# Ledger of designs, part 207: VH-VL binders against q8ixk2r445to577

Target 1, 133 residues: q8ixk2r445to577
Amino acid sequence: FFGMLQNKGLTDYCFDYNPPDENQIVGHQVILYLCHGMGQNQFFEYTSQKEIRYNTHQPEGCIAVEAGMDTLIMHLCEETAPENQKFILQEDGSLFHEQSKKCVQAARKESSDSFVPLLRDCTNSDHQKWFFK
Below, E stands for the ipSAE of ESMFold2; O stands for the ipSAE of OpenDDE; V2 stands for 0.75 times the mean of E and O plus 0.25 times the DockQ between their complexes.

## First folded at step 10 (VH-VL)

Design y49 (framework fv_axatilimab)
Fold by ESMFold2-Fast, scan of step 10:
Structure y49 (fold): chain C 133 residues (1-133), chain A 123 residues (1-123), chain B 107 residues (1-107)
Amino acid sequence: as target 1 above (133 residues)
Amino acid sequence: EVTLKESGPALVKPTQTLTLTCTFSGFSLSTRGVGVGWIRQPPGKALEWLANIYWHDDKYYNPSLKNRLTISKDTSKNQVVLTMTNMDPVDTATYYCARLTYYGSGRYGMDVWGQGTMVTVSS
Amino acid sequence: DIQMTQSPSSLSASVGDRVTITCLASQSISRYLAWYQQKPGKAPKLLIYAASSLQSGVPSRFSGSGSGTDYTLTISSLQPEDFATYYCQQSYSTPYTFGGGTKVEIK
């Protein structure tokens, strides 16, 4: 799958990666932002290796969640996908991070009106359901 | 100043359960990106990681020991407790607890360690 | 499990020497690697995190490098206080395995 990765519950918001430094594309948090249809920072690929790839810049970035963290961070893609970069996109639209046993949820960032995808205990919430469009 | 200190029995008999407590100060285990890990070192041998617990109660165990290990935290008391069942003489080691700190780009390091507590398993 | 192999297991060196310790992972660990120093009877001390980042308070003579499966710790000019055992640790996948250690001894 390719496209904008949109949230079912927070319906106007998509995965978005817009790092402050365009020459350092890794190490920053993935955010949610109003879907704009322009591709670029909102265009992701779900691969057969269960990666969520950001292919806008070279080298390709892959979304990861580090041990003990709940935020999604951009890392470099590897020849063999590491456990922290594997997300199982389930039939109901849930993105299950196997290493942590948690699901990706659309959530409000602390003390702000901005939104981010975070790992949370898996529920049947529409805020945990994602689709490519 | 950040400090951690291990406490528990110095001598354990085979088949008994070991309970170790890590008491810390200078940080909170409710702070995002912080955790506490347990590591052991048998005399003259290499370090072996046992278990980690993180700020929102994520727990990770060494799979070779998972059926024997339980890690828990009491954030109000600044304590992390490790329990290890069915002790054997080969489990004789110095046991350490250490703080896990996030350094950005997804990487952690164990930046502050306790002094270690020696646990001898014998009859 | 990811196996971490350190070379050499021990070395003898003199003050002022350049010392290089290597750590080989059985698979790519994407620079999820830390280096620790342990002096006899003491707890380990973090030297390097993220393969190449120097921990605050650690002397600049220590440096880390590497990517993929191959990593090195370098001490550019060995000092008397540097005689210790050094360990690498991967934190890419559980269990977070340590190398066997490299003992740096006085020649």
Scores: ipSAE 0.007, ipTM 0.579, lowest interface PAE 12.1, mean pLDDT 86

Design y5 (framework fv_axatilimab)
Fold by ESMFold2-Fast, scan of step 10:
Structure y5 (fold): chain C 133 residues (1-133), chain A 123 residues (1-123), chain B 107 residues (1-107)
Amino acid sequence: as target 1 above (133 residues)
Amino acid sequence: EVTLKESGPALVKPTQTLTLTCTFSGFSLSTRGVGVGWIRQPPGKALEWLANIYWNDDKYYNPSLKNRLTISKDTSKNQVVLTMTNMDPVDTATYYCARLTYYGSGRYGMDVWGQGTMVTVSS
Amino acid sequence: DIQMTQSPSSLSASVGDRVTITCLASQSISRYLAWYQQKPGKAPKLLIYAASSLQSGVPSRFSGSGSGTDYTLTISSLQPEDFATYYCQQSYYTPYTFGGGTKVEIK
């Protein structure tokens, strides 16, 4: 699948990646932002290796979760996807992170009006359901 | 001031289980972004990472140790416990615990270490 | 596993010398690298995190640089207390691996 990865519960919001320094795409947090329909920072690819790729920059970035974190960050894509970069997009729309056994949830960032995807215990919440548009 | 201190047996027989406790002060494992890791160093050799536990109870283990490791925390006691089963003379090393501090953009460092505890495995 | 190769394994230098230690990763680690100093019989001490950020309390003569697979620790003017073994560590992918160490002997 390709396109903008939108949340079912937080209906106007999509995955968005806009690093502060375009020459260093690695290590910054993936955010949620109002879906604009123009691709660009909101265009992602879900691969057969269960990666969520950000391919608008070279080298290509892959969304990952680091040990001890509940935030999604950008890493470089590998020839073989490491476990921290694998997300199972399930039939019900859940994004299950294999290494942590947790699900991606749309959540409000602490002390902010901003929204971010975070790892949380898996529930049947619409805030944990995602689809490509 | 942040301090960590390792405790456990100095001598272990082959096939026994090693239990090490890291007791710390000056920080809490309930604080978001904080963790505690275990590292060992055989005499005259390089450092080897063993396991990490984080504020959210996420646990990571060195896969080369084939399920021999268990890490747990007691946040109310400021303690982290590491167990390692089926000890062998090759496991003789100084064992350290260290605080993991998050420096942003996903990067951690081990900023404060315990003094280390020497564990000798022999019959 | 990501392999970390340090060079040299050991070196001898005089007080005031510029010392350079290198660390090569078997794949890109995107600056998820720390440098540690270990004196004989003591626990390691964090010097540099995130490849180039100096830890609080560490003298400014220590600096880190690099990106991708190639990283360097530099001591601009070696002091007697800098006799130690230096280790790099990557934290990009588990297992978190250390280099083999570089022993710095002062003349």
Scores: ipSAE 0.267, ipTM 0.796, lowest interface PAE 4.1, mean pLDDT 89

Design y50 (framework fv_axatilimab)
Fold by ESMFold2-Fast, scan of step 10:
Parts: C-alpha cells; sequence; structure tokens
Structure y50 (fold): chain C 133 residues (1-133), chain A 123 residues (1-123), chain B 107 residues (1-107)
C-alpha cells in the first residue's frame, strides 16, 4: 500500500511530514494536515515489514514511537525494522502499534486547532480508522 | 431535493432474515464525506443506531447485534441494503435510513431521514 | 460502550418558556454530539451538530452547548411546534449511542 494516508473520521486530513530544517529531516513529529492530493509531504508507503515509510526526502524516514511516548516521530529506517517502527494495518482500518498495544488516533494537538496522530487505547472511533488514497 | 425511502416486508417470522432497502435521490453515495445509516425505534422506545456505510464503502456496525447485520450499497442504483438475520419479536420496530453529512473536523450528522418502515416480528 | 443519559425524561412547559435539556456522556466525547427532534409518528430531524452548530433551516431559538461529558440543548422561547421528543447522539465511538429521549409536553 502507498499513497496519502487519510483518516476516516477527520476526512479532510492526511498524514503529513514537513520538517522545518532540511539539514535535520528526522526527529520531528508527524502531523495531520488538509489533504491536497499531490503526494509530496503526504506520500507514505506501508511496507511488508509493517513500516510506515516516508520517502519524499532523503534519507528515507520511518515512523516510530519512542518508549513511554504517544507521539509519532520520524526516525531513520533500519535494515531490519525495530519494534517501535512496526504498525499493523488491520482489516477494519486501524493502525495497531504492536509494541505499545495501542492504536493510532487522529487527535487535536494540545492547546491548538491543529491535529496530530497519537497513540491511544484502541476504540471503535472513526478517528482510529485509516486508508491509503 | 434530497429524499430517502425505506422498503421491505412489514411482517417477518421469528428466525427469518430481514432485508430492507433504502432508495434515495438528490445526492450520490460516491460523493466524498457522504454516507447512509440505519436506525431503528421499537414502539414507545428510544432510537438505536444499527449501521453506517460511507462513500468509500467503509462499514460500521452496532456490536451489540453481533454478526446479525450486513450493510451494502449499489451506488449506480442509489440504494443501500441492510440485512438482519435471526429475527426475534424484540426486533419489532420502525426502521429508518438517513443520510450522513460531513461537517468538518470529524463530525457527521444525519441531516435527512426517510419516513421509516414498520417491521413486526411475530408468529 | 458510551452511555448517554438524558435528563429530564419528560417535562411540561408552556409556550414562551425557556426549556433546557441535558445530556451526560459516560466518558468525554469531545463535542461529537448531535441533537434531534422527533414529533409523534414522524422521522427525527437534525437540529444541532458538533454540539453547538445550528443545522440550516432550524430556528435560532434552538442552541446547543457543552464539552467533555456535559451537553445542553436550549429552546429560548418554546413555540407550539416544539412539543416533541428530543434525543442526543454521540458519534465519538461505535456504537453511536442515543440518549433515552426527553419528551416536551404541553403544561
Amino acid sequence: as target 1 above (133 residues)
Amino acid sequence: EVTLKESGPALVKPTQTLTLTCTFSGFSLSTRGVGVGWIRQPPGKALEWLANIYWDDDKYYNPSLKNRLTISKDTSKNQVVLTMTNMDPVDTATYYCARLTYYGSGRYGMDVWGQGTMVTVSS
Amino acid sequence: DIQMTQSPSSLSASVGDRVTITCLASQSISRYLAWYQQKPGKAPKLLIYAASSLQSGVPSRFSGSGSGTDYTLTISSLQPEDFATYYCQQSYSTPYTFGGGTKVEIK
């Protein structure tokens, strides 16, 4: 699967990665932004290793969640995907983060009108359902 | 204008399968952000949500009804079909279909409803 | 499942009265709440979406407010056509549960 990773509940929003510093492309939080249909910063690939890979910039990044955190951040991809970079895209559209036993949810960023993907307890919410366009 | 209308049998015997069709006009179920839901209301009781289907064929079911429910759409015919297996007298209710409209920031509302169709389950 | 508790279950009011109906969610629903009006023998009608947004064509005497677990529907000056049963519904998580309804009756 590859394309724009869009939320079912927040239908105007897609996974987006737009780091402010071109000299340090990894280490920043993945955000949700209005879907523009152009790929680019919204183009992601779901791999056979259960990675959500970002290959618009070089070096290629892989979405990860650090231990004890709930934010999705961009890390460098490894030759063998580490546990913190593995997400199971389920038949119902949920993205299950195996290491934490939590699901990726579209959520309002603290104290703002911006949205970000965060790990939350798995629910039947449309905010936890994702699909590639 | 937008209209929806439910159709199906008025009387169903216990253990039989109920099939209801929602036929609509004035909108397309291929339009982004649009869906159709099914809701029921037993006589004198509150509304109960059953299932939703969206423009992209995504489906959501009320888990309290187990795997008794199936929802499908035929976009070319402007129809949504709900199937409910193993009917019981407690399933006697007026069944409604309604359009789901996206209002932004993940919020949907059921802005236009069909008139409802009464289904009685008895021997 | 998220439980939606509506209060009161019924009330008696006169034309011109201010009517308040409350809906309590068993957990935070982040304003994923709609209000519906149902007249006897008729299908429900959407009044309010996203907790506080008035649906097109609905009179301005209807308003919604609330956040977290507590939500309110207010009718500022009750009219004869407003005698009906009102339902809240959360759409934060499946099943998308309705409240038990509030019947607004003539006093």
Scores: ipSAE 0.007, ipTM 0.608, lowest interface PAE 11.7, mean pLDDT 87

Design y51 (framework fv_axatilimab)
Fold by ESMFold2-Fast, scan of step 10:
Structure y51 (fold): chain C 133 residues (1-133), chain A 123 residues (1-123), chain B 107 residues (1-107)
Amino acid sequence: as target 1 above (133 residues)
Amino acid sequence: EVTLKESGPALVKPTQTLTLTCTFSGFSLSTRGVGVGWIRQPPGKALEWLANIYWSDDKYYNPSLKNRLTISKDTSKNQVVLTMTNMDPVDTATYYCARLTYYGSGRYGMDVWGQGTMVTVSS
Amino acid sequence: DIQMTQSPSSLSASVGDRVTITCLASQSISRYLAWYQQKPGKAPKLLIYAASSLQSGVPSRFSGSGSGTDYTLTISSLQPEDFATYYCQQSYSTPYTFGGGTKVEIK
């Protein structure tokens, strides 16, 4: 699968990556933003290695969760996907981060009205259900 | 100066529960990117990783021991506690706690270790 | 689980020798590898993180290299204080497995 990765519960919002400097794609947090249907900064690919790739820039970026963290950060893709970059997109739409045993949830960022994907205990919430558009 | 020190019983009987405490100074588990891990080493054998806990309270366990291990932190006391149930003679080892420091791109290293505490499991 | 195989299990060397220790992972670990030194009766000490980065305070005679499944720790000129057991550890996937150790002994 590839396209815009949209949340079922927060229905107008998609995965979005808009780094401050396009020449440095690593180290910034993945956010959620209003889905615009145009791809670009919202275009992601789910690969057979269970990666969520950001293919807009080269070298390719891969979403990762660093040990002890709950935020999704952009890292460089590696030859073999490390465990922190692996997400199981389940049949019910859950994105399960296998290394942490947690699910990706659409959540409000503490300081503002902006939204971000965060790792949370897995629930049957629509805020934890995702699909490619 | 960063220091960690393990404490707990030196002798445990089979089937009992082991509780080990790691008390540290010179850093806080409220600092982003910091954690504490537990590692053991049976006499004359290799090191074996047991569990990690991070500033976020995220916990990672060795899957082979997951059903027996509980790790927790008390940030105000600068302590991390490891509990292991159903002790067996094969669990006889020196138990270490160590600080985890984040180096980027998902990679941590155990940069400061406690001196270790020897736990013997026998009747 | 990812198995980490260290070679050799032990070696004898003289002061001034170049010593090479290898660590083979059962699958690619994308340089999620650290090297530790342990002296008898002491806790391990971090030497190298991220396969090739030297930990602060560690002498420059220590170096790490490798990628994929094959990793190497090199001591360019062995000193008396370097006689110890060395361990590699992968942190690519839980459990974060250690190698079996390489004991570096005086010849």
Scores: ipSAE 0.007, ipTM 0.580, lowest interface PAE 11.1, mean pLDDT 86

Design y52 (framework fv_axatilimab; at its last look DockQ between E and O 0.05; V2 from the best seeds 0.00; counts 0 for: pae E 13.0 > 2, placed apart)
Fold by ESMFold2, look of step 11:
Structure y52 (fold): chain C 133 residues (1-133), chain A 123 residues (1-123), chain B 107 residues (1-107)
Amino acid sequence: as target 1 above (133 residues)
Amino acid sequence: EVTLKESGPALVKPTQTLTLTCTFSGFSLSTRGVGVGWIRQPPGKALEWLANIYWYDDKYYNPSLKNRLTISKDTSKNQVVLTMTNMDPVDTATYYCARLTYYGSGRYGMDVWGQGTMVTVSS
Amino acid sequence: DIQMTQSPSSLSASVGDRVTITCLASQSISRYLAWYQQKPGKAPKLLIYAASSLQSGVPSRFSGSGSGTDYTLTISSLQPEDFATYYCQQSYSTPYTFGGGTKVEIK
């Protein structure tokens, strides 16, 4: 799948990546932002290796979760997808992180209207359901 | 000072629905990294986790009780409510609510507990 | 479900003894583990979070260790106020199960 990765429960919000330095795409957190489809910030690819690739810059970034963490961080893609970069987009829309056995959920930042994707225990919440547009 | 207090009936008949309210002060459930959980303990027995609710309003239930439990929050009143249907004498226990605090990397701790409320289920 | 097997179920010890309590998870829980102390008639009290981090206000004689499936709570020199029941709890996956408890009693 290609396109904007949207949240079902937080309607019209999509995965978004906008690193502070366009030349340092590694190590920053993926966020959620209103879906707009403009530019490259919201263009992601789900690959046969179960990667979520960021397609706006070369070398391509792949979403990862570092061991013991719950945040989605951009890493460089590798020849063979590391376990911390493997996600299963399931038929019910849940986005399962294989290594941690947790699901990606839309979460609100503390005192703002800003949102981020985070790992949480898997539930039936629509905030844990995702689809490509 | 962070405090939590459980309130509800001390005696419930079998088949009735139990409603417990956790009223807390010194924190807000709108604060990122905060949640409230419910735990019970039958007399002389181990602790059993029941349900959690988080600042982002997602809810987690013990699967063995999922069809009987409902958790909700009213952030403006600093309250969390637990409802448990079809009570049975085996559900006799002290019921606690506790604050969940996020310590990073997906890890929480129940760092402040209410004093607990004893609920007896009998005819 | 992740089973948390706590050992021993009870023990008797003297003031000043070193006490070790073990919690074994049925699968790896990646240090998603907390320890609680409970005295009779009281609510539990958090001692250790994230397997080894000491909660504020908890005496330094308490420590936690372990990874994977094997976790340990240690009391380096038992004090009179430490006679209580101790529980571990995993928070890796629902249900967030507790161990069966370890009652620490005066010998």
Scores: ipSAE 0.009, ipTM 0.554, lowest interface PAE 13.0, mean pLDDT 88
Fold by OpenDDE, look of step 11:
Structure y52 (fold): chain C 133 residues (1-133), chain A 123 residues (1-123), chain B 107 residues (1-107)
Amino acid sequence: as target 1 above (133 residues)
Amino acid sequence: EVTLKESGPALVKPTQTLTLTCTFSGFSLSTRGVGVGWIRQPPGKALEWLANIYWYDDKYYNPSLKNRLTISKDTSKNQVVLTMTNMDPVDTATYYCARLTYYGSGRYGMDVWGQGTMVTVSS
Amino acid sequence: DIQMTQSPSSLSASVGDRVTITCLASQSISRYLAWYQQKPGKAPKLLIYAASSLQSGVPSRFSGSGSGTDYTLTISSLQPEDFATYYCQQSYSTPYTFGGGTKVEIK
């Protein structure tokens, strides 16, 4: 699956990644933004290795969760997906992070008008449901 | 069947601007995972990538020529246009457009090419 | 930019021969590598993508292998229609870059 990764609960919001430097894409947080499909910053792929890859013509990026964190950070993809980069996209749309045993939830960033995907305990909330568009 | 065809002037004078049009069929540039690229090849030489444009209207240019290149698309007409300013005899080459197809994990392949159009820069 | 060094620049072979062409990237390109065939007066044709995936319609005698910086195109048994120039191309990062080409000529 590939394309815009859209949230069901937070209507019309998609995964978005816009690094300050297109030639150095790692180390920044993945956010949510209105789905527009007019930039590669909203193009992601769920791979057979259970990765969520950020499509770029720079070194390939994969979403990772760093130890002790609940945010999604872009790392470089590896030939063998590390444990912190493995996600299960369920048929019901839930996005499960294997290592943390948590689900990806659309949430408002504290002290901000922006939205971000965060790891939270898995619920049946539509804010934890994701679909490729 | 997917086809692409380049059109434009066969002869350009030095310092003039080259405008090439890629007209394609069998696919749409509104389709996710699709792009169009331009590549050129001087006579008897290797291939050189020039620019890409994608369905989401993102554009990439060869840095060596970036200040001279502009790529745009008209999805409704199935056309991609490449302009190159300040042409020089060294820019004499066959110019190709090709479809970019997404093969997963950020990989694109130029899976179908136009026949190419020869552009000669001469006074 | 990533430089692609292709070798040899030319080779002579006979029908039925096993032909090997090598492409070396200046840095790891993580299998973002394609191979093209070009005949005189014609546009390049995609043979292999993602280092080892055979493009639809391409004969099985063509194969690609490699990882990291080193990649190889192999023609297991050269056919008359295979005499052409071959190019590797990386799509790991922009600008896309091609190898210098390998001309496969009839011995």
Scores: ipSAE 0.020, ipTM 0.648, lowest interface PAE 6.9, mean pLDDT 92
Fold by ESMFold2-Fast, scan of step 10:
Structure y52 (fold): chain C 133 residues (1-133), chain A 123 residues (1-123), chain B 107 residues (1-107)
Amino acid sequence: as target 1 above (133 residues)
Amino acid sequence: EVTLKESGPALVKPTQTLTLTCTFSGFSLSTRGVGVGWIRQPPGKALEWLANIYWYDDKYYNPSLKNRLTISKDTSKNQVVLTMTNMDPVDTATYYCARLTYYGSGRYGMDVWGQGTMVTVSS
Amino acid sequence: DIQMTQSPSSLSASVGDRVTITCLASQSISRYLAWYQQKPGKAPKLLIYAASSLQSGVPSRFSGSGSGTDYTLTISSLQPEDFATYYCQQSYSTPYTFGGGTKVEIK
C-alpha cells in the first residue's frame, strides 16, 4: 500500500509531515492536515516489514513511537525494522503499534483543539481507522 | 480582522539579551494550519528568516542563529515571544512577526505581518 | 544553505509594461517558494505561495511559475502601486532563505 493515508472518521484529513528541512527529515512529529492530493509531504508507503515510510528517497524516514510516548515521530529507516517502527495495518483499517499494544488515533491533546495522530487504547472508533487513498 | 504587533526595546547594548513580544488578534495559535514566524531586516538589506512556531507546538530555528534563539507562545494571551542572546551591532534591524498559513503542498506563506519594530544595538 | 539568486537586482519600467523577475535556487526546492512585495518603510506582503498559488486579495496581474531550481514572478501590466522591491523565499531547507530582492523602479 502506498499513497495518502486518510482517516475514516476525520474526513478530508491525511497523515502529513512538515519537517523543518527536507534534506534532514528526522526528529519531528507527524501531523494531520487537509488532503491535497499532490503526494509530496503526504505520501507514505506501508511496507512488508510493517513500516510506514515517508518519501522513497535515500535515506528514507520511518514513523516511530518512543517508549512511554504517544506521539508519532519520524526516524531513519533501518535495514531491519526495529519494534518501535512496526505498525500492523488490520483489515478494519486499524493501525496497531506492535511494541506499545496501542492503536493510532486521530486525537486531540489537551493543549489544542487540533487533531494529531496519537497512540491510544484500541477501540472501534472511526478515528482509529485509516486507509490509503 | 487579523493584526499582529511587535513590542520590545528600541535600544540594546552589546552582549545583552533581546526579548520581543508579538501580540496578535483575529486568530488563535491553537487553530490548525496557523503559525507565527519572526523575520528581520537590517537597514537597506534583504529579509532574514529567524524562527517559526506552529499550532502543533513545533519550533523551527535558523540554524546559523539556533544557539541564540528561543521562540515560545502563550495561547491564552495571544502572544509569541522571541528571545535572542548575546546581541551585537550586526543584529541591528527591523524585526517583524508574521502569521504563517500552512498550505501543505508548498509549506507556508506569511500572509499577515506586523508593522515591525526597529532594534538598534550600540553602546 | 540554499542560495536564492534574483535577477535582475533592479529594473526600470513604465505603467502597462510586462515585468518578469527570476529566482534561481542553488538546488531543487520542489516548488516550496513564496513571493513577497515590500514598499519603502512597510512590512512585506505575500503575493504567491507554493510557487504559483495567488494569495487571496492579490490582483490577478501577478502570477508565479516554475519548478526545480528556476522560478518566475510575472506582473502582466504594471500599475503605479506595483513599484516596490520583490523577494522570493524558499522553505524547502533551513534556513528559509530570501533572495536579494528586485527593485522595480519607475522609468
Scores: ipSAE 0.705, ipTM 0.885, lowest interface PAE 1.0, mean pLDDT 91
ESMFold2 (binder alone), look of step 11: mean pLDDT 93; pTM 0.951

Design y53 (framework fv_axatilimab)
Fold by ESMFold2-Fast, scan of step 10:
Formats: C-alpha cells, sequence, structure tokens
Structure y53 (fold): chain C 133 residues (1-133), chain A 123 residues (1-123), chain B 107 residues (1-107)
C-alpha cells in the first residue's frame, strides 16, 4: 500500500512529515495534518518489511518509535528493517508496533492545538484505525 | 537530589539466578520521558548495556542476554529489579543502574548512575 | 548490531592540552550518541548527549561534534580532574552499544 495514511476517527487528518530542516530530516516527529490529497509531505508507503516509508526525500525515511517513547519519529531506512521501524497494519485498520506491543492512535499534541500519532494501549477505537487513500 | 543505589548478593555460584534491586529517590518512574537501565562492566573491560524499563512500562533487553534477563518496576516503591538466570563466571562484573532522561528529538542519555555493585560468580 | 570503535584506546596528555577522542559507528547513527566519563572505581558520568549537547553541570571545555558515522569528543584545555576513561554510546538502535573506551592518562 501507498498514498496518504488517513485516520478513521480523526476524519480529514493524515500522516504528515514536515521537517523544519531539509538538510537534517532524521529525528523529527511525524505529525497529523489536514489531508490535502497532493501527496508530497503526506505520501507514505507500507512495505513488505512492515515499514512506513516517507517517499518524498532521498535517502528514504522510515517511521520509528524509540524505546520509552510514544511519539513517531523519522529514521533513515535500512536494507533490513530494525524492530523499532516495524508496524503491523491489521485488516481492521489498526497499526500495531510489535516491539512496544502498542497501537498508533491519533491524539492532540500536549500543550498545543495540533495533532500527532502516538503509541497507546491497543483499543478498538476509530482513532487507532488507519487506511491509505 | 536524584540518587540511585544497587543492592544484591556480592557472590553467586554458577547456574544460580542473580537478583539485583535498584532503589531510587528524587524522581518518579511514572514521569513521562523517564526510564531506568542496567549496565554492567567486567573488570578492566568496557560497559555493556543489559536492559531498560520506562515510565510507560516498555521493556528492552540486550538480545545476546534476552532469554536470561527480566526487568520489572514497582513505581510505588521507587524500585527497579533485574533478574539474570544461569550465572556463569564470565558474568562477573560491576552492575550499575542509571536513570534514562529524554532530551528531545528522540535522544536519551543516562544522566544519573548508582555507585555500582560488584557481583563475583565463582564456585 | 552497531559496532562502536574508539580511537585512540589510550593517550598521554598534560594539563592544558587539547585532547580529541574519536568514535566510529559501523553504520550511520544520525547523532544518537552520548559521551561518558569514568574515573577508576566510580560510576560513569554523562558529559554529552545528542552528539553535541553539553549536560548540565559539565564544564564548557568539553564539546562534542560529528554526524553520520564519525563523532568526536574534545577537551579544549585538559584539567587534572579530566584524567579518566571516556566512552561513547549509540542509542540509534538496540542493543545500545558502547565504544571500547579511551583512557586519558597523565604524561
Amino acid sequence: as target 1 above (133 residues)
Amino acid sequence: EVTLKESGPALVKPTQTLTLTCTFSGFSLSTRGVGVGWIRQPPGKALEWLANIYWNKDKYYNPSLKNRLTISKDTSKNQVVLTMTNMDPVDTATYYCARLTYYGSGRYGMDVWGQGTMVTVSS
Amino acid sequence: DIQMTQSPSSLSASVGDRVTITCLASQSISRYLAWYQQKPGKAPKLLIYAASSLQSGVPSRFSGSGSGTDYTLTISSLQPEDFATYYCQQSYSTPYTFGGGTKVEIK
């Protein structure tokens, strides 16, 4: 699968990667933003290695969760995906991060009016359901 | 002031299980962005990371030792416990616990360490 | 596993010297690197996190730099209390690995 990764519960919001520095794309947080349908900063690919790849820049970025964190950040993609970059996209739309045993949920960013994907205990909430558009 | 202190046996026989306790003060392991890790250092050798446990209950183990290690926390007692099974003389080392602090942009550092506890494995 | 190689394994220096220690990762670690100082019989002390950020309370004579696979710890003017072993550590991926250490000895 590839395209804009949209949330079922937080309708109109998509995964978005908008790094403040184009020369250093690694380490910044993945956000959620209004789906614009134009690809670019909202275009992602789900691979056979269970990666969520950012297709806009080279080298390609891969979404990761670091130990003890609940935020999704951009890492460099590797030929063999490390465990922190593996997400299992289930048939019900849940996005399961196997290393932490948690699910990706659309949530408000603390102390702001913006939204971000965060790892949370898995529930059957629509805020934890994702699909490619 | 933040402090951590390791406790456990100084002498362990081969094949026995080692249990170490890290008791801390000055912070809570329910605070976002905080964790506690265990590191060991054999005499005259480099540091080796063993396991981490975090505020959100995430646990990570060194894969070379994963089948022997268990890490747990009791947030109300301010304690983290590491258990290591089937001890061998090569496991002789000073064992440290340390606080993990999140500094932003995905980077952690071990900013406060316990004094270390020497564990000797011999028959 | 990411291998961390430190150079040199030991060096002799005098008070006032500029000391440089290098750390080479077997793959890019995108500045997920910390530096620690360890004195004999003591626990390590965090000096630098995120490759270049100075830990609170650490003297400004310590600095870190680097990117990709190549990282450097610099002590601009060595003081008597700086004679110690220094370790780099990557936290880009598990297992988190340390370098072999660099012992800074008095000349």
Scores: ipSAE 0.226, ipTM 0.775, lowest interface PAE 4.8, mean pLDDT 88

Design y54 (framework fv_axatilimab)
Fold by ESMFold2-Fast, scan of step 10:
Structure y54 (fold): chain C 133 residues (1-133), chain A 123 residues (1-123), chain B 107 residues (1-107)
Amino acid sequence: as target 1 above (133 residues)
Amino acid sequence: EVTLKESGPALVKPTQTLTLTCTFSGFSLSTRGVGVGWIRQPPGKALEWLANIYWNGDKYYNPSLKNRLTISKDTSKNQVVLTMTNMDPVDTATYYCARLTYYGSGRYGMDVWGQGTMVTVSS
Amino acid sequence: DIQMTQSPSSLSASVGDRVTITCLASQSISRYLAWYQQKPGKAPKLLIYAASSLQSGVPSRFSGSGSGTDYTLTISSLQPEDFATYYCQQSYSTPYTFGGGTKVEIK
């Protein structure tokens, strides 16, 4: 699958990656932003290795979770996907992070009105359900 | 003041299990972005990372020692425990625990270390 | 595993000298690198995190630089208390590997 990765609960919001420094795309947080339908910073690919790839820049970025954190950040894709980069997109739309055993949830960023994808205990909330548009 | 201190046996026989306790003060392991790691250093050799445990309960182990290491925490006692099974003379080293601090953009540093405890593995 | 190679393994220097220590990663680690100082019989001390950020309380003569696979620690004017072994560590991917260390000795 590939396209804009949209939230079922926050219907107008999509995964978005727009790093502050275009010369270094690694280490910054993935955000949620209003879906614009034009691809670009909102275009992701879900691979058979359970990666969420950001293909608009070279080298390709892969979404990862750092140890002890609940934020999704951009890493460089590896030849063999490491455990922290593996997400299972389930039939009900849940995006399950295999290493932590938690689900990706659309959430309000602490001390802010902006939104970000965060790891949370898995629930049946629409805020934890995602689909490619 | 933040302090960490390792405790455990100074002498272990081959095939035995080593249990080390890290007792800390001046911070809580319930604080977001904090963790505790274990590192060892054989005499005259380089540092080797063993395992980390984080505020949210996440655990990471050095794959070269997989199936030998277990890390756990007791947040109410301010303690982190590392267990290593099937000790061998090559495991003789000074063992350190250290606080992990998150500095943003996915990066951690070990900003405060215990004094270290020397473990000798000998028959 | 990401291999971290430090150069040189040892060096001799005098007080006031500029000292440069290099750390090479076997793959890009995107500035997920820290530098530690270890004096004989003591635990390591964090000097630099995120490749170039100076830890609070560390003298400004210490600086870190680099990106991708190549990183350096520089001591602009070596002081007597700086004679120690220095280690780099990557935290990009487990296992979080250390370099072999660089021993800075009195000339």
Scores: ipSAE 0.290, ipTM 0.773, lowest interface PAE 2.4, mean pLDDT 89

